# VHH binders against o26223, part 235

Target 1, 191 residues: o26223
Amino acid sequence: MKLLWTSQHIKVTVHIDGKVSKMDVLEAIKTRRSIRKYQDREVPEELIDKILDAAMCGPSAVDERPWHFIVVRNREMLEKIPEVHPYGAMVKDAPVAIIVCCDSSLEKIPGFWVQDCSIASQNILLAAHSLGLGAVWTGVYPLEDRVEGIRRLFSIPEHVIPFSVIPLGYPAENPGTRDLFDPDRIHLEKW
Key: E = the ipSAE of ESMFold2; O = the ipSAE of OpenDDE; V2 = 0.75 times the mean of E and O plus 0.25 times the DockQ between their complexes.

## First folded at step 14 (VHH; framework vhh_7nfr_2)

Design P146 (at its last look DockQ between E and O 0.01; V2 from the best seeds 0.00; counts 0 for: pae E 16.1 > 2, grease 24.4 > 24.2, placed apart)
Fold by ESMFold2, look of step 15:
Structure P146 (fold): chain B 191 residues (1-191), chain A 124 residues (1-124)
Amino acid sequence: as target 1 above (191 residues)
Amino acid sequence: QVQLQESGGGLVQPGGSLRLSCAASGFKFSRYWMSWVRQAPGEGREWVSSISWSYGWTSYADSVKGRFTIARDNVKNTLYLLMDSLKSDDTAVYYCAKHIYSSKPKTQDEFDYWGQGTQVTVSS
């Protein structure tokens, strides 16, 4: 759209560069895929900050918020993770990983920290996806050898429980979308 | 009313094996960390092993590592201690204990309930 440039009419330039592109939340949930191949491209600290802000927005049992996050960018440390995490081979190729942990001293009701940290982990995946990044949840808890290996590697104290390792970066693969709705999993009123 | 009842103790020779059980009632067993603690005659209580509510976390005192195995059955509300390669200094009353917190206990204040105990005697 153009305005007329005459002596009788004042031009007004409208600029729409302030439009912020956002992904709808249902779209993010439906299109997020586990990404295990990453570009050789830095992930800016500002994006990690946004992802961790989102992680901490999750609900928790009685608002206990037991989560802590270790941000790993050091190449040598990323390369050591597969030595203690046999299914974490892609971590060595990621520019950054986030380790989600539970501080058990913050636990107010026993046992809900797993749900709390799972919520934070899923929020990390969704936030990364919405920012154009790919990520994957690699399981640490409840596998005892992985938990102890990660704890030792990152000097995590015994009252803190490493839950998951989430490598992330700009994706170098596109697995496509899926249709996973299964009506047989839905039970009305009773089993 | 919370109840913890240990069983399976007895007299064994050095190198022998025992399986302790702890039947739990009066609380949601599957929601809590559980531990084994032992007390030898004339000594204080010594932490032996802990297991998380989800089976995923186990830890052991150095004195029993590699010989003892902690396990739980959340359907039967039962805690177990499988003891192998028993030594005379394993002789003690063994208690199962319920945590307040989700980590390895540092003091007795971190347990809120104990059982009555079961005697294990390793003698030659």
Scores: ipSAE 0.000, ipTM 0.132, lowest interface PAE 16.1, mean pLDDT 85
Fold by OpenDDE, look of step 15:
Structure P146 (fold): chain B 191 residues (1-191), chain A 124 residues (1-124)
Amino acid sequence: as target 1 above (191 residues)
Amino acid sequence: QVQLQESGGGLVQPGGSLRLSCAASGFKFSRYWMSWVRQAPGEGREWVSSISWSYGWTSYADSVKGRFTIARDNVKNTLYLLMDSLKSDDTAVYYCAKHIYSSKPKTQDEFDYWGQGTQVTVSS
């Protein structure tokens, strides 16, 4: 039985009347895209709180939860981020960005913090999408120049490692959805 | 150095109109939200209106909604306030203010630069 994946164009009807239609988790995952263009519209604090709540709900190694979040709304700072992050040009056009960081002092098992912060970052993206916002994951770690650039810019302590910068805003683009399912990447029982 | 200079204030009769201008320099004007704030005699500063940088998202205080229009020209680095149907209660010094954040201001601390203000007097 060939599961005909009908590319249902999920019209994200952004209902203007503030009732964000509840997006189920599979829909959020499948329809999420990187958004790099944003409207000149503020992102309410309530939405950021919900996003950060979601960011903290992911699993972590032995429940170490090493993540910290810097919420950046200052325009001057947003404008400076691209200076130290060459692929972060869109950050200056966003009304807000979240910097995901790891506090190494909270790490219980070495090396798993990367997975922990990745999960937190992905949850930010999914939560943002489900709330009608656009976002993109811009990688900071493990590139040393970006790590040190962001560290200096935001006066981040040495034991804290900036991991990702995620600009957010109401989307000003619609890149559509992609079918990324590849059955050739699935192996049964053995390679 | 950041400079904001208001102009266009004056004496006008009730029901009259005025157009205020704010000339901005010393920063990338098109990259910041801007606001008008006014202060009546003996009163505190009151937020009047805000405008976003590129899409022209605007907001107004309830007291001026439907009568005032905020606009900007990013080529001329100028902020405007068109004031129609002026009332005696609109009498104040009007200030142009630069935002720190890309949002509607909640407090006066969300502005980092102010103009010197222009006097608007509405009197019969």
Scores: ipSAE 0.828, ipTM 0.915, lowest interface PAE 0.5, mean pLDDT 92
Fold by ESMFold2-Fast, scan of step 14:
Structure P146 (fold): chain B 191 residues (1-191), chain A 124 residues (1-124)
Amino acid sequence: as target 1 above (191 residues)
Amino acid sequence: QVQLQESGGGLVQPGGSLRLSCAASGFKFSRYWMSWVRQAPGEGREWVSSISWSYGWTSYADSVKGRFTIARDNVKNTLYLLMDSLKSDDTAVYYCAKHIYSSKPKTQDEFDYWGQGTQVTVSS
């Protein structure tokens, strides 16, 4: 068993009976990168289930939880996404993609579904990273042509709004990490 | 328009080797996982091996692991199965199959196209 401590920030990497602890939350947030190149190896359904469980654990306005998810593994359907999403070219190279949708019938407070689905999308990205996968958020809403293209391609009903398309796979690139901390954006007590 | 055509089958003695080929046309071969599936006389279809489309990730049934090698040539749109140390139990019609998903098949319904098959007979 070995413990590693870093300053006032406790980063614990524990080796117990040969098992390593998972990435801590701060490490996952700081090291997650948009991944657009994927190995064509299988992503187990169990990992997708864990990712979707994490997506549904996000906060939502007045607990409305308006999200629905479409899991796309069909190669021909993945190949068609770039036809309706010009910045989704990498989706066809992924073994799986998740379409995050809002069911407007579940909306309790107008407009907050966008924030709700953004939180779900980010949780998908973080959960994927924590499980050794790579993913990228490709935007659908609020671009009307993309919304309608994705709706038609996946037979999404009118009361449901496709929000994002997130391809996932084992990463085939390592873009490295970024140091984005900017103290000039932090104001104490007042602007 | 999708076509899969197997070749390379034949009669071989136990312990011998064969190389099967599957010529693919009518789809973007380089973008799909491919499998070999066999059917012995009087038996159901048995999955043999799969290969991913770019990295060459492979998987094998326990019955053939260590004896068979699956390979592909994405320039020639051809799938291969190199069969070594053949046993009488390997006697079957061997089919080339195109995957719907980028995963090992759970059922036969996860293939959308099949070839006509090539007969492999292992006998002395």
Scores: ipSAE 0.605, ipTM 0.843, lowest interface PAE 2.0, mean pLDDT 89
ESMFold2 (binder alone), look of step 15: mean pLDDT 80; pTM 0.817

Design P147
Fold by ESMFold2-Fast, scan of step 14:
Structure P147 (fold): chain B 191 residues (1-191), chain A 124 residues (1-124)
Amino acid sequence: as target 1 above (191 residues)
Amino acid sequence: QVQLQESGGGLVQPGGSLRLSCAASGFKFSRYWMSWVRQAPGEGREWVSSISYRYGWTSYADSVKGRFTIARDNVKNTLYLLMDSLKSDDTAVYYCAKHIYSSKPKTQDEFDYWGQGTQVTVSS
């Protein structure tokens, strides 16, 4: 989709592959799937900002909020990620990726930054899904080779730890939803 | 109060180059998409180019692609339009425009503030 200013542009230049649908929180949680195939479409900066706003709204241990984010849209940089992340091959085909990082100088309780960054990562996935985008969490921490590879590639300081790489874009696949509710995993009052 | 002040226009020969600037004040410049819009004599307004506020994502009208470059400096609160290979059809008043929202505009109606404009004349 591109911006044109004549009334004719609506007919000849607007290409919409799908509708933007409204979904409530429970629907978003239940229908989110990992998406690894993306349309050849730019993701508007407006949507990236909404996603990052949602990421920062997660709870954190003692309100330490240690997360920092690197937004990567440069094609050459995206193409280098699979070289340091063996299971991140799909990242090179995404229009944008978000690297979730922990600034260890903001950490108040040792080790809880992992949970904080996990929450931020999941909020990115849910927010992307609610906005009609697809995304997937590719793991970086605690795999030291990936941590150091990503750090070197993006000039990340030694006190900052890359946690996850999340490519995102308009989905080019539609995996069906799953019924994952298992009551045998719920124990009342005691194990 | 929102202020947008364009500069850098003038008379130039076909094939020449000009650099337009827009000094912005009175709002958080680094939070808004910005655009250049032009109006040729006797014609309506034509959108030229837009730039995002955080990542510098750009879009251009087909008539200027490959010849014009939009840029911004969020530290100096300044928007630029670098115009190369100018043609007589580029003759217009060029306006710096602020978007209503902190998002990419969809139509002309999504601009809430405009500068006074700077005249660009491409003639021999």
Scores: ipSAE 0.000, ipTM 0.183, lowest interface PAE 13.4, mean pLDDT 84

Design P148
Fold by ESMFold2-Fast, scan of step 14:
Structure P148 (fold): chain B 191 residues (1-191), chain A 124 residues (1-124)
Amino acid sequence: as target 1 above (191 residues)
Amino acid sequence: QVQLQESGGGLVQPGGSLRLSCAASGFKFSRYWMSWVRQAPGEGREWVSSISYSYGWTSYADSVKGRFTIARDNVKNTLYLLMDSLKSDDTAVYYCAKHVYSSKPKTQDEFQYWGQGTQVTVSS
């Protein structure tokens, strides 16, 4: 019996001062950081399944859900990504990467697939963090050279658009928290 | 340098046919959805048809469905609109449009790099 279909509750356990605690949603959002250094340790398939389940639960324009995902574990393929994505150097050091794609045939309203795939990408980052993993979003679309490079490398059909490449793994770095709240960016009732 | 150049418009009688062409240059034509949009005198712009960049997925406005066919040639970087059973209501300037997104646009705001347009007049 596989629990992934019967339980939708994802829990993260953190040890603080010898105590065990759960990470709530606000804590996960506020403490998630881009992670670019990974342990040489395999990520279990069950965790990838949970992350992709979370990605597909994102809202989409007119419920079009245009996303497809490629899971890359092959070391040779991961090592080729930096050749077509200059800012993806860390991908070769990750145990796994997820490529978020849009199937344009599933699009119901023009242009909103970019927002849909952004939401899926962010859900991947948050779910990874909640499960004790680290990840980073590396941009592909709308840069034509990166889109073409990733398409050719992974045999992606022309009606499918690679949107982002997200390497992930157990973190080998621990960046501190950031204080990003800026009340000057909040306007009451009018600009 | 991005260029879109429409051709093939003209005067035709009701029930006649025309073939519009749009020559594209200065961008990777084979990577973008392309569309035809028209504007009749005194009216707003109306989306006519779109085609995807590789597999040739097509979409048509209800007003032209069954009468018009959109096609592309990615080797020649050319977009086509084959117009059959033309009606007086088809009289308009027809524009070739490149999409901002690689998607199936239906709204004016999704387009960039409009061509100069080609006039189609359906009249006796």
Scores: ipSAE 0.000, ipTM 0.099, lowest interface PAE 19.9, mean pLDDT 83

Design P149
Fold by ESMFold2-Fast, scan of step 14:
Structure P149 (fold): chain B 191 residues (1-191), chain A 124 residues (1-124)
Amino acid sequence: as target 1 above (191 residues)
Amino acid sequence: QVQLQESGGGLVQPGGSLRLSCAASGFKFSRYWMSWVRQAPGEGREWVSSISYSYGWTSYADSVKGRFTIARDNVKNTLYLLMDSLKSDDTAVYYCAKHIYAYKPKTQDEFDYWGQGTQVTVSS
């Protein structure tokens, strides 16, 4: 079968406490929370495809787009992640995880791949939230032991750097809202 | 009792077409990536094509890109390989293979079950 992707405008719809509501961009950003508890329910491949499409739409330095993604659904592999990532215990309970990687051969300007992969990771979190899923960014780079642990576990080549592990699923928790606006961090015209 | 059974091979002239089928049973077919792998006489196994389970994302070896199309029918639990513009170099036993992991194979060890194979011979 031949699949052609066209540019699509996705209406943002979220499920909050079992209720459907429309979410604009600002609401999505303000209400996204790290989710570490997931329902025992599979995430459809179609939703993962939409999330990865959103991840690849992020800006990157000199349009280098150095990201590659590993999608992990295998229960045995998910259960091994906490062995190499001390703060990744929730990953074993997720139905799926995405590993965001940098292919250093695609890097056009040194060092900016970290920012590129951070943007891709955040887009994954926002896209998941917009689709009624929960996710959390667990850090890999720049912690050398985690980088090498994840590399060995998933047979990642030496020129590719694992950046983050993002478990996701249908949320089994609702941590509530946060008020994070701090006007003391805003300076007008000068420091 | 996982079973993969290929069919549709045979003798075809260069430039001809064949449609291979693989009937799957004993597992949740709609939840696994599937691949076609071939082995020419006296050669090692060569990965040909893969397809994702629900959305139908596909990938192809450079040697067959533009000539072969992989497809699946999750209602019939059947994998297909549509082979066009066949060349003598396409002569091989074609195997249906089930992935262990959700994404593209990197090595032969990424497959946990294989069919018995179906012979394709391209000869003038």
Scores: ipSAE 0.000, ipTM 0.153, lowest interface PAE 15.9, mean pLDDT 84

Design P15
Fold by ESMFold2-Fast, scan of step 14:
Structure P15 (fold): chain B 191 residues (1-191), chain A 124 residues (1-124)
Amino acid sequence: as target 1 above (191 residues)
Amino acid sequence: QVQLQESGGGLVQPGGSLRLSCAASGFKFSRYWMSWVRQAPGEGREWVSSISYRYGWTYYADSVKGRFTIARDNVKNTLYLLMDSLKSDDTAVYYCAKHIYSSKPKTQDEFDYWGQGTQVTVSS
């Protein structure tokens, strides 16, 4: 079937045009949930740009900012991720995924790139949530087989380390929120 | 003044290939999704393909998937459509269209500017 356009055949639809989120920072942190089921709806490129801008705003050790990002929209490539990442089955059903990577040539202090890329990954999750999207962090580093599988699949150079794969899309589930505050984990003045 | 100007159309035999170009001016081409839309004689407009501006994401109508390739050059402000394995059903006027939204279009009303069109005829 052809998509033939006249106003008589296809109704007007709504797109997201950089709408301001009504969620404050604390609300975003407290209500973000891992989302593994997505609507069959494409994520606008504008929202991906906003998410990646937020990812790069995180702090890094001695301001090394070692992160690079691969944006994957190709369905055939998304379908291959579960073959090298056994807990990434939901990625094949997502409209897009972001692979967070560390460029080791940018590393200024040994080992802190893990924290740097963790911060970038969390910022992706929070930014996605604030924009009405759902996402989940699927772990790659430090599992050797996943690191090398993702490296081969996306032609990632040896000096670059894939850290996480984050599928995202419009959520098709609502797991609800959790109250995780535990005052017994707060110690005053000493342990 | 926004201007979109198509070129590269012509007469080709079934199974042949053509490359269409669209020269864009008067707007920041590198910040907009672009599409090709065609109109066959006596029919309505049919969306053919779209390309995103930053990541080069491409989308195709089922009728052309695997045969056509959309591409862009943001330095030259030019959109391309590479057409392989042409069929008689591909005969149409092909239009370059500028998107309003950064997503695959759902209606023709989601384009704010259109080119003049270039005729493609696939005939023996």
Scores: ipSAE 0.006, ipTM 0.310, lowest interface PAE 9.9, mean pLDDT 87

Design P150
Fold by ESMFold2-Fast, scan of step 14:
Structure P150 (fold): chain B 191 residues (1-191), chain A 124 residues (1-124)
Amino acid sequence: as target 1 above (191 residues)
Amino acid sequence: QVQLQESGGGLVQPGGSLRLSCAASGFKFYRYWMSWVRQAPGEGREWVSSISYSYGWTSYADSVKGRFTIARDNVKNTLYLLMDSLKSDDTAVYYCAKHIYSSKPKTQDEFDYWGQGTQVTVSS
């Protein structure tokens, strides 16, 4: 009889497209991969709501929580994103994309909105993965041409800064697991 | 400023039909679950129906299932309630209600904005 330590793991259980998925936090972090190929299937709005709820649960400098999100499902709009984001070609093939934005009027401490929006973006990726979806973070800020292109395309006001574009959908690819642990990057007590 | 404006109420005979409309403004209507809630004179509020924002998923109170249809037009920012086979017990003021979150409502107290209401009277 083996003593399994699975009972000591925190499990996240979700119902996805009639399927039940279970994943602990470390498993989610270690197995999340950037997904750039999607099935021709719509993502239920309930799953988007769960993902955005998770995005807003991140820590934020002085609890400023400056994030706003644009959910894009319109095919014509998704097809226009690659015109202003050269590395966002996969977005046109996704059923939905989330644009993570910073409302600068909500910023309490200068400059930390970048970290806040990075945390929100990562939470979107992890939440999507835990729900059986695939996603990828495509960078917008700090590249001025992409920031202004996305701003114009989605009528984003001047006090709001588009930070990232995250296409997501049911994955149509399965990249293998990566072994990324590198002990040479760990320094004990001093550099 | 958030505004919800109902219309389409009136007096109808039992077995009749009505279509209620709710014009929404001041928020991104296409992002929120919307509901119809009614209140008969001297009674508490009764949830009638809800509709999701993107896919149009619907839910109904047992008292109206098969008779009422909730619908929305995200281009016109308008919520509808199509009421067929009306009964005297359907007599109430009908309110359009915005959910606090974009997700499915769990309780009746998760509404942050209400319209002024429209009176529906079912009488012979």
Scores: ipSAE 0.000, ipTM 0.119, lowest interface PAE 16.6, mean pLDDT 83

Design P151
Fold by ESMFold2-Fast, scan of step 14:
Structure P151 (fold): chain B 191 residues (1-191), chain A 124 residues (1-124)
Amino acid sequence: as target 1 above (191 residues)
Amino acid sequence: QVQLQESGGGLVQPGGSLRLSCAASGFKFSRYWMSWVRQAPGEGREWVSSISYSGGWTSYADSVKGRFTIARDNVKNTLYLLMDSLKSDDTAVYYCAKHIYSSKPKTQDAFDIWGQGTQVTVSS
């Protein structure tokens, strides 16, 4: 059954010891990889809702939260994305994609929408990974041709800027892990 | 050298509980879907449960739904099967299995590594 009072039911109390999560935050961050191959399986709407809930929990400059999301499941539309995004070829093979957008009318401090939408995009990748899905961030902004191509394809208004396209699904590849820690990039007290 | 070693089996009365463990070594455990598969006396192999590499997704055979819970510890490279409300028809050798790819297994033949198995006997 559907919840009658959505606003009161969206607040989830996470178990204090983290036992409710099957992957902790550090594990999710360190093991997340870009996934570009997907199984022939639909992603349940409930998982997309959980991912978008996590995306909207990101910090935002002056709490402006300018993000809007387009969820694309239509096969015809997914197949058209590579035509306007040359590095988005894998999107046509994904069961679903999320387009992260900035509504400039919600912007309170100029220019910080890029950071806001980057945070939302990263939260989508981490949330997807924690739920057993794979995803990849494909860049749209600041490449003018991609911005305008995506805008036209999805009827996005001129005051809204498409920022990223994130295909996701159940992973059909395992690229492995990377050791990226570099202590030479850490400076104590001064440069 | 890739290895899977099961433990935790034994004799238990109907309605009882057991916890199976599978210690994995020689591969990047956190990158693979893992499964439990059982084989009852005189029967073929039956898939029991699978867990995604992150633990975020699990699936169960209809015969064990609500009674069994699959879990993993990627720090300890260990797979678990928590078995509750055991029935006589749960009697089998239980095998830990590694999937060939990171994707969910559809058949028993999707596994490239099997453990030695651990015997579970449910009898009064």
Scores: ipSAE 0.000, ipTM 0.090, lowest interface PAE 21.1, mean pLDDT 82

Design P152
Fold by ESMFold2-Fast, scan of step 14:
Structure P152 (fold): chain B 191 residues (1-191), chain A 124 residues (1-124)
Amino acid sequence: as target 1 above (191 residues)
Amino acid sequence: QVQLQESGGGLVQPGGSLRLSCAASGFTFSRYWMSWVRQAPGEGREWVSSISYRGGWTSYADSVKGRFTIARDNVKNTLYLLMDSLKSDDTAVYYCAKHIYSSKPKTQDAFDIWGQGTQVTVSS
């Protein structure tokens, strides 16, 4: 089979067989770790689409679903992110990043968009982990310099607020596990 | 100047081998996926092969799998296509192309920089 391009339309189709990790929901939650080192491998578009589908399945206050997403694969753009985000150095080494944004025109209840976008961000991390990828949440909101830096860099409209930048890729590190269960933080019936 | 310059093409007999080179200048070569694309006389452009920025990922068109090998040298800023067991159907102008994005883009423009091409003719 030949992949042919016309002078008006370039159509490229590449079939990439990815490996998918197999784990249940509780295992995914307990074993997910922040990943900041990535293999030199492309993340197939199909996996990004699965991750974004999962992000949009999160609950939101009064079903406002204010989230929008920017998918960044352009190497020059990824390398500019550390210039406006001091803790985003790893983004330049990632094959792709997702910027989670809030469209304020979709907000129905004041302030809850922060929770909505946090839920979407966590779903991205869990979905990526379940698909054999690694990711890390780098914070943007509520730090004014980062919000405006990211807005400028990606031509984000004034009514849209960039919330988080999540680089992701196939992991090139395997951080140790954590046991975080603390029974002293559980109170029965009353404080 | 931002430029891709191919070399290594020529006339070769069926079953022969050629090594194409593409010298990159004016951008940071090691940060981009690169591809080879060919165009036979009277036909549209056909994607041949792609390679990731460090060479950890490669892909090939079914028509060339097992015969062609794509490689890169990031120290020399050079992309290669090693062509073995050449067939008359491989006759085409071969172009070196720089990806806009590391993967398959949703836009119809996959490449932003193209070389001038190098002619490969497979004939007895």
Scores: ipSAE 0.000, ipTM 0.154, lowest interface PAE 15.8, mean pLDDT 83

Design P153
Fold by ESMFold2-Fast, scan of step 14:
Structure P153 (fold): chain B 191 residues (1-191), chain A 124 residues (1-124)
Amino acid sequence: as target 1 above (191 residues)
Amino acid sequence: QVQLQESGGGLVQPGGSLRLSCAASGFTFSRYWMSWVRQAPGEGREWVSSISWSGGWTSYADSVKGRFTIARDNVKNTLYLLMDSLKSDDTAVYYCAKHIYSSKPKTQDAFDIWGQGTQVTVSS
């Protein structure tokens, strides 16, 4: 017997993920659902890298791109999130979570970082869906108790603001599609 | 206290079978991936098998595929390793280990809690 700590190559069949990743943009937007139940299956680092690449491709006010991301895979740390986030109970059931943060030192125009980080968060949800994963946006900012709870838990500096916590994993639920188009919310030329 | 306690090791002849058990206490066993890791005399640690917290996903070292089966009972907080067609090369101390991450281990640093080990000797 020899030491074998190097990861062995695992043949993962990508049949389901490959089909999801072939979605056009409109299909991805219309079929994305909040997913709160996850398989305990490993999420490859390659997929997280693709998701974060997509997150950073969002528009930002005056191209300030104030976002930073914390990738949390540590089981015990994921289990502590519900203690500081009342609606984050599902985070402990995910194999990984992404914390979207704003570095205020990168902000060029006051207040627009909220929109910037919202765009990054939505891109994470869409990218996850397109790659066969499920995710949900759990709100942190502007609730001061959650902001400070997450800051303390992950040793986030004072000049950085935690914005959202997004657990991710292979879905263990399929809520189906929604038809949300409401023509009564569309006004032509005037209210 | 957080602890893992192995049992079921012993002396067995080549081609024989053993069932190892690992009793977990002091943490929520059903929330963690678990592994079996072995160490032969004079050798380093070798990862043997992993199981996801639900038991739905398992992985095995090439040296044991088709011969060993990892299983868990989340009601009893117990991890198992069912060892068939044992070979002399399987002689080692077998450790139960709790994962830090929900993934197959890349290094021994992937585990935060280890059992004390149980000796398996395959000899005629």
Scores: ipSAE 0.442, ipTM 0.777, lowest interface PAE 2.8, mean pLDDT 89

